# VH-VL binders against Ras guanine nucleotide exchange factor D (gefD): the designs that were tried, part 4

Target 1, 231 residues: Ras guanine nucleotide exchange factor D (gefD), of Dictyostelium discoideum (Social amoeba) (q8is19r433to663)
Amino acid sequence: GSNIIAQQITIIDNEMLMAIPPSQFLHKSFSKESKSPQFHDMVSKFNEWARWTSSEILSKEKLVERVVTLSFFIDLAKSCVELGNYNAANAIVGGLNHSSISRLKLTWERLSTKVTQDYDRLLSLFDLSMNYKNYRDEIKSTKAKIIPYLGLFPKDLIAIEEGNDNFTNNNLINTEKFRLLYQTIKKIQSYQQPLFTFKTSEPIKQYLKNISNGLSEEKDFHSISHKLEPR

## First folded at step 10 (VH-VL)

Design s01 (from q02 with heavy chain L100R, light chain H31Y)
Fold by ESMFold2 at other seeds, look of step 10:
Structure s01 (fold): chain C 231 residues (1-231), chain A 118 residues (1-118), chain B 112 residues (1-112)
Amino acid sequence: as target 1 above (231 residues)
Amino acid sequence: QVQLVQSGAEVKKPGASVKVSCKASGYSFTRYGINWVRQAPGQGLEWMGWISTYSGNTNYAQKVQGRVTMTADTSTSTAYMDLRSLRSDDTAVYYCARDRWYYGMDVWGQGTTVTVSS
Amino acid sequence: DIVMTQTPLSLSVTPGQPASISCKSSQSLVYSDGNTYLYWYLQKPGQPPQLLIYKVSNRFSGVPDRFSGSGSGTDFTLKISRVEAEDVGIYYCMQETQLPYTFGQGTKVEIK
């Protein structure tokens, strides 16, 4: 079931999160892959989760199989949220929102009411309005282990680095800047905790680690989507 | 403090309509949907429907389909349930409850008594 | 619709004694994601329902550990290891595996 797949995705994402040294968040190192390889590995995997979602749905020529696959990915994103893996959940939602998927009217209208309800809940959680307010409120209120959506940290860190000098107007160390940086790094490190409750399934984990092999390229999504459901 | 506060008791005649309000506070209103559940006097709980406070999408129980409209006003953080063509067997306490997704209905309003009498 | 059947419909319990409530569904509550969406609510006298147990066996925040849920498939149980005076009320099982959501008919727990 999607619960088991979500657990393996979460193991993979947590391993990548654990591997990012704090130096990759300093001095805008995340802007260059050569200076932040582990950070970029996790960003690349995020994009692979999204592409995997879209590609699998588009690979199903039969309507009934496509509906089952769409339902599975909605359930998978839900399972990721339940496990606290907001990074993978947001990636999957991104794949579901791809224009080549959202246009599949015949497929979307055949979803059960429960799955449609769950998709609405996912959209509300990851709504980008007001700088991801619902998402940010969600992670502040939870006390469980989570894997946060990594993509929000670069913007916040750039703002701190570029908006604050190292020294005040009185030639003193700008302690507010370094306090802000410390708080941000401490927050990231608070998420870098081992997982203790998930059983590894090596066959599933290996499949998921190599998932980009065999996926359709995004450039082909539009053509495939039109073939499946002409407008 | 997360809270749902409902409008006051209503007495209606058969054939009339009733609109119950449910004002949310203490959380982001668009984050969680609202369920409506009713309880006839001395009886159990009956789910009536659900509304997304994010999109306005609804799911209604078949028994009330066609007679109920659920709405949400994000500017006032208030959900509404409008039940039309009232019958005596609609006499019940009507609850709103926050949809906390896989946790279930984690916060309930105090209830609104609707009495339908000739 | 999934029919939820509770037994017994009423219990009279001496404080400090255990209580057990059964809930049976007309079909499996196991969803395709591997989860079982079975919940327990308590409605104390004059109050709205409150959530006790989510997804079969998980206690909701603030629920005392004397409450436990168990079961699988179609058969579920709520146990109260030591009933206290504050536990009086009507207990409902409920499923969210399939819309419409449906409740059991309720089990009234009274202290004698």
Scores: ipSAE 0.787, ipTM 0.900, lowest interface PAE 1.0, mean pLDDT 91
Fold by ESMFold2, look of step 10:
Structure s01 (fold): chain C 231 residues (1-231), chain A 118 residues (1-118), chain B 112 residues (1-112)
Amino acid sequence: as target 1 above (231 residues)
Amino acid sequence: QVQLVQSGAEVKKPGASVKVSCKASGYSFTRYGINWVRQAPGQGLEWMGWISTYSGNTNYAQKVQGRVTMTADTSTSTAYMDLRSLRSDDTAVYYCARDRWYYGMDVWGQGTTVTVSS
Amino acid sequence: DIVMTQTPLSLSVTPGQPASISCKSSQSLVYSDGNTYLYWYLQKPGQPPQLLIYKVSNRFSGVPDRFSGSGSGTDFTLKISRVEAEDVGIYYCMQETQLPYTFGQGTKVEIK
């Protein structure tokens, strides 16, 4: 079931999270891969989770199989949320929201009501309005382990740096700006905790580490989608 | 402090409509949907439907399909249930309950008594 | 629709003694994700229902440890190890494995 796969995804994501030194968030280092390689490794895997989701759905030529696969990925995102892995959950939701997937009307219409509800709940969690308010409230939860959506931290750090001068109008150091930056970095570090809850399945972990092998490339998604369900 | 506060009791005649409100506080209203559950006098609980406070999407129990409309107003953090073409077997206490996803219905309103009689 | 059947429908308990309530579903409540969406609620006199147990055996926050849930598939049990006066009310099992969500008929628990 999706619970076991979510556990292995979470092991993989946590290994990458643990590897990121705090320096990669300083001085907008995250804007350049050469200055933030571990941060970009995790971003790259995030994009791979999203591409995996879209590609697997598009690989199912038969409508019935495509519906089962769509349902599985919605359940997988939910399982990631239950484990506190919001990074992978958001990646999978991103793959489900890809224009080549969202247009598959025949497939989406055949989802069960329960799966459709769960997708709505995932969308509400990761909704970007009010600066991701729902997500930000969610990660204040009492869950023992949280792997946050990593892509939100660059947005926060850029907003602090561009919204605050380094010096006040009296030419003094703006200490509030640097306190805000420090608090954000410490928050990231608070999530960098070892994972103790479940065991590695080496066959599943190796599959997930190598999922890009044989997947359709994003450039082909539009063409495949129109062959599956013409407008 | 999460709470749901419902509108007051209603007395209606058969054929009329009733609109029950459910005002949420203490959490982000669009994060969790709202279930509506009713309880006829001396009877058990009956699920009526669900609304997403995020999208406005709804699922209704088949028994009330076509007579019920559930809405949500994000500006006032209030969910509404409008039940039309009332009949005597709609007499019940109507509850709103927060959809806490896989945790279930974790917070309930105090209930709204709707009496349908001539 | 999944039919939920509770037994007994009424139960009188001496304070401090155990109580056990059975809930049986007409279909398996195991969902394809591996979870079982079986819940227990308590409705105290004059109050709305309150959540006790989620997903078969997990106590909701603030629920005393004298409440425990168990079961699998179609057969589930709520146990109260030592019934107290505050436990009086009607207990409902409920499923969210498929829509429509359905409740059992309720079990009224009273103190002798």
Scores: ipSAE 0.791, ipTM 0.906, lowest interface PAE 0.9, mean pLDDT 91

Design s02 (from q02 with heavy chain N59Y L100R, light chain H31Y)
Fold by ESMFold2, fold request of step 12:
Structure s02 (fold): chain C 231 residues (1-231), chain A 118 residues (1-118), chain B 112 residues (1-112)
Amino acid sequence: as target 1 above (231 residues)
Amino acid sequence: QVQLVQSGAEVKKPGASVKVSCKASGYSFTRYGINWVRQAPGQGLEWMGWISTYSGNTYYAQKVQGRVTMTADTSTSTAYMDLRSLRSDDTAVYYCARDRWYYGMDVWGQGTTVTVSS
Amino acid sequence: DIVMTQTPLSLSVTPGQPASISCKSSQSLVYSDGNTYLYWYLQKPGQPPQLLIYKVSNRFSGVPDRFSGSGSGTDFTLKISRVEAEDVGIYYCMQETQLPYTFGQGTKVEIK
């Protein structure tokens, strides 16, 4: 089931998370791939998780198979949340929210009530309102190992750098700014811990590492979606 | 501390309606849905329905479908269950319980006794 | 609807002795994600239900380790290794594998 695939996704995401040195978050280095290659590897994989989700659903021409596939990805996102992999869960939710997917009314209306409930819970968790309040509350309250949503760190670091001067009005070092930056970096580092509870399935892991090789390109999603459900 | 506090006991005649409130505190109200569960005197637990406090979406048990409306008011962090066309077999204690997703119903209100008699 | 059947319906236990409660479902509770959504609740006298066990065998936070759950498919068991006075009440199994959620009839546990 989706639990096994979620475990392998989590192994892949954690390996990438652990490989990111803190220097890639300094001086807006994350804005340039040459200065932040490991950070961008993980961002690229996040986008691949999202594209994989959309592409697999769109690849199912038969309605019944498409409903099964949509249900699988909702269950997979839930399994990722259960494992503490919020990064992959949010990526999958992003793929489900893609306009080419959300328009598939025939497919969405055929979901079971349980799957529809679970999708509602996923949307609640990753809701953007109030600066991701529900997500931020969840990761703050947990003591367990997690893989956080990576895309939020650049947003937070930019806000600190643009909202604070390096020096006070008296030309002293603004220690509050540098404390805020340090605390954010330490938070990122606190998530960089090994996994102890999963074993690697090498065939599944290799499939997941190479999923971009077999996916439809996003530029084609609109056309495929319209062909599947012309309204 | 996470709490669900329900409205007080109600005595109703057959054919009337009752609206039970469930006020949440200690967590983000829109994060978790609310289940409603009832218990007739001397009997077991019966699930009545679920509401998303995020979207307002609901699912109702078939036995009460058409007679129940569940709502959530985000501004007051309060869920409501409105049961219409009351019958004597609706006499029960009505509980709200927080939907903690895969953990189940982790926090329960104190219960609201609804008595339906002529 | 999934029917949940508990046995026994009542149980009198000498303090310090083990207790075992069976729950059978009318169909498999294994969901397509690989999980089994079977839960146990305790309702102590005069109190609302409280969660004991989630997903067959996982003890909820604050639940003593003398409580354990087991089983698979359609057959499930709650065990109390040593019954204490505070364990008296009615125990319910419940499933969330599909809507509507359904409870067993309850098992009343008393001290002799």
Scores: ipSAE 0.822, ipTM 0.923, lowest interface PAE 0.8, mean pLDDT 91
Fold by ESMFold2, fold request of step 12:
Structure s02 (fold): chain C 231 residues (1-231), chain A 118 residues (1-118), chain B 112 residues (1-112)
Amino acid sequence: as target 1 above (231 residues)
Amino acid sequence: QVQLVQSGAEVKKPGASVKVSCKASGYSFTRYGINWVRQAPGQGLEWMGWISTYSGNTYYAQKVQGRVTMTADTSTSTAYMDLRSLRSDDTAVYYCARDRWYYGMDVWGQGTTVTVSS
Amino acid sequence: DIVMTQTPLSLSVTPGQPASISCKSSQSLVYSDGNTYLYWYLQKPGQPPQLLIYKVSNRFSGVPDRFSGSGSGTDFTLKISRVEAEDVGIYYCMQETQLPYTFGQGTKVEIK
């Protein structure tokens, strides 16, 4: 079931999260891979989760198999949210929203009402409006261990750097700017906690670590999508 | 504090319509959908339908299909349930309840009594 | 539609004694994700329903630990280890495994 796969995804994502030293968030180091290799490993895996989602759906030539696969990935994203893995959940939602997938009208209309409701709820959680307000409210209200959506931290850190001068109007050090930077980095570190509740399935974990092997390349997605549903 | 506050009691004649409001506060209205549940006098709970406050998508119970319209106004954080062609067996207390996803219906309005009598 | 059947429909309990309510569904409530979407609600006199238990056995926030849920497939149980005066009301099981969502008939719990 999708819960056991979500657990393995969460183990993988948490290992990468735990490996990121705080220096990779300082001085905009995340802008260069050579200065932020662990950060970029996790970004690369995020993109891989998204591509995996799209590629698996597109690999199903028969409509009934494609509907089952689409339903599975919606359930998988939900399972990731239930486990507190918002990073992987958002990646999977990104793969579902890929233009080559969202255009598959015959496939989408065959979803059950429950799966359709769940996809609606995923979209509301990760809605971009108001600077991800729904997502940010969600993670602020939880006390449980989570894996946050990694992509917002560079945006937040850049916004603090660009939105605050180093000096006040009185030419004094702007201590509020540095307090904001410190709080953001401490928040990231607060998520860097070990997982205690999941059992590793080594066969599933290894499959997921090597998932890029055999996936269709994104450049081919639109061609495949149009062959599956020509409209 | 998270709250759902419903409009007041209504008395209607058969064939009329009723529109019950449900105003949400204390959370992002588009984050969670709204269920509507009714309870006839001395009876149990009956689910009527669900609306996404994010997309406006709806699902209705078969018994009320064709007579009910559920809407959401994101600018006022208010959900509405419009029940038309009222009958005496529509006499009930109507509740809105927040769809907390896999947690279920975690916050309920106070209920709106709708009485249909000739 | 999934029919939810509760037994008993009424229950008189001496304060401090346990209570047990059964809920049976007309088909399995196990969903393809491995979860079972069975819920328990309490409606106290003059109040709207309130959530007690989600997904069979998980207590909702603020629910006392004297409430417990159990079961699988089609057979589910809510137990109150020591009934208190504040527990009086009507208990409903409900499923969200498929639309339409359906409730049991309710079990009225009262103090004798």
Scores: ipSAE 0.830, ipTM 0.926, lowest interface PAE 0.8, mean pLDDT 91
Fold by ESMFold2 at other seeds, fold request of step 12:
Structure s02 (fold): chain C 231 residues (1-231), chain A 118 residues (1-118), chain B 112 residues (1-112)
Amino acid sequence: as target 1 above (231 residues)
Amino acid sequence: QVQLVQSGAEVKKPGASVKVSCKASGYSFTRYGINWVRQAPGQGLEWMGWISTYSGNTYYAQKVQGRVTMTADTSTSTAYMDLRSLRSDDTAVYYCARDRWYYGMDVWGQGTTVTVSS
Amino acid sequence: DIVMTQTPLSLSVTPGQPASISCKSSQSLVYSDGNTYLYWYLQKPGQPPQLLIYKVSNRFSGVPDRFSGSGSGTDFTLKISRVEAEDVGIYYCMQETQLPYTFGQGTKVEIK
């Protein structure tokens, strides 16, 4: 079921997380792929998880199969959250929120009440209101190993850089700014821990690593979506 | 400290309405939904419905469908259960409980006694 | 609706002795994600219910290790390895595999 797939996704995401050296978060290096290749590998895979979600749903011409696939991806995102993989969970939610998917009213109406509740709970977790308050509260309260949503760290680091001068009005070093930067980087490093529990399924892992090779292009999503549900 | 505090006891006549409040504190109110569960005197627990404090979406038990409205006010962190056209068999203690997703109902209010008589 | 049936409806237990409560569902509680959404709650005298066990066998935070849950499919068991005075109350199984959520009728546990 979706728990097994979520485990393999989490193995893949954790391997990429473990590979990111701290230098890729310094001096806005994350803005340039050549200066932050491991960071950008993980961002690219995040986008691939999202596109995979949308593409698989859109590939189902029959309504009943599309409902099953939509339900599976909601359950998969929940399984990722349950494993502490907030990065992949948010990516899948992003794919579900794509305008070409959210407009599929015939499909969404046929979800079970349990799946619809779970989607609501996923949306509440990743809601952007109050600077992602629900998500940030979630990761503060957990003691277990997690894979955080990676995309918030560049946002936080840029906010610290732009919200704080390097020097005070008397040309003294602003130590609070550098303390904030250091604490953010140390927080990222605290998540870079091995996974000791999950068994690798090599066929599933290889499928998931190469998933982009068979996906519809995002530029085609709108056209496909309108053919499936013309209104 | 996570807490759900409910409004006080109510005495109602058949055909009237009751609105029970459930004030949440100690957590982000929109993060977790609210279940409503009731317990008739000397009886077991009965689920009445669920509300998303995020979207306002609701699901109701069939027995109370059409007579119940659950709402949430994010500005006051308060959930409400409004039960209309009361019957004598609606006499119960009404609990709100936090929906902690796959953990279940982890925090419960103290209960609100609703008595429907005469 | 999934009907939850508990046995026994009442237990009288000597302090320090084990107790066992059975819960049977009218259909499988295994969900398509691989999880089984069976829960146990305790309602102590004069108190609201409190969560003991989630997803069959996981103790909720702060629940003593003398409580354990087990089972699969349609048959589930809550065990208390050594009943203490504070364990007195009514125990409910409950399912969240599908709406509406449903509770068992309850098992009263008392000290004899």
Scores: ipSAE 0.832, ipTM 0.928, lowest interface PAE 0.8, mean pLDDT 91
Fold by ESMFold2 at other seeds, look of step 11:
Structure s02 (fold): chain C 231 residues (1-231), chain A 118 residues (1-118), chain B 112 residues (1-112)
Amino acid sequence: as target 1 above (231 residues)
Amino acid sequence: QVQLVQSGAEVKKPGASVKVSCKASGYSFTRYGINWVRQAPGQGLEWMGWISTYSGNTYYAQKVQGRVTMTADTSTSTAYMDLRSLRSDDTAVYYCARDRWYYGMDVWGQGTTVTVSS
Amino acid sequence: DIVMTQTPLSLSVTPGQPASISCKSSQSLVYSDGNTYLYWYLQKPGQPPQLLIYKVSNRFSGVPDRFSGSGSGTDFTLKISRVEAEDVGIYYCMQETQLPYTFGQGTKVEIK
């Protein structure tokens, strides 16, 4: 069921989060893969979760099977949120929002009202408005272990770097800039905690680690989507 | 603190309409939807519908389908429930309640008494 | 529509004694994700309802541990281990497994 798969996704994402040293966030190192390999491993997996979502839905030629698969991924994203894995939940939502998926009117209109409500709730959580305000408010309020959406940290760090000079007008070190950078890195480190509640299923975990081997490429999504539901 | 504050009591004649407001404060209004629940005098709770404060998407209970419109104004953080063609059996206290997803309805307004009488 | 049936509809309890309220649904409340979306609310006199229990057995924040929920499928129970004067009111079970959401008829709990 979706809860078991969400647990294994969360184990995988947390292992990658735990492996990122703080140096990979310094001096915009995250912009260069050679300087931030562990960071980029997790970004790559985020993109795999999204592509997996889209590819699995597009692989279902029959409408009934496609509706079941779409419903499953909405439930999976919800399960990830319940476990505190906002990174994977946002990746799955990204896959559901892909233009090749969102256009599947016949599939979307056959969702149950409960699944439609849950998708609306997922969209509200990850809404981009006011610099991800809903998501940021959610993360601030929790004391439980979470896996945050990793993609916001480069955005925040770039904003600090580009919005502040290293030196003041009087040639003094701009200590406020470096305080802001430190606080962001400290926040990332606060999320780097072990999981204590999940049991590994090695067959499922290995399948999930290797999902890219069987997925359609994103460049093919458009043509597959139009074959399934022509305009 | 998180709060839902509703508009005041209304007295209406059969056939009229009523619009109840529900102003949210203390949280991001678009983060959580709003349920509307009513309670006739001496009776139990009856769910009327749900609105997404994010998308404006709605679902209404069959008993009020066609007579109710639920809306949300994100600029004022206010949800509205407009009930038309009022009948005497619409006399009730109307509550708005925050949809906290899998936690349920965690915050409720104080209620708005609507009395429909000849 | 899922019909929710509560028993008893009224309960008179000596302070400090236990109370138990039953809720039965007309069909299973188990959703395809394995969760059961059954909730308990308390409406104290003159107040709006307040959430007590979510997803069968989880106490909502600030709810005393004398409240406990249990059950599965179609049969659910709310227990109050030692009833206090502040527990007086009407208790409702409610389901969110499918739309429309539906409440039980309510169980009025009074102190003798």
Scores: ipSAE 0.805, ipTM 0.910, lowest interface PAE 0.9, mean pLDDT 91

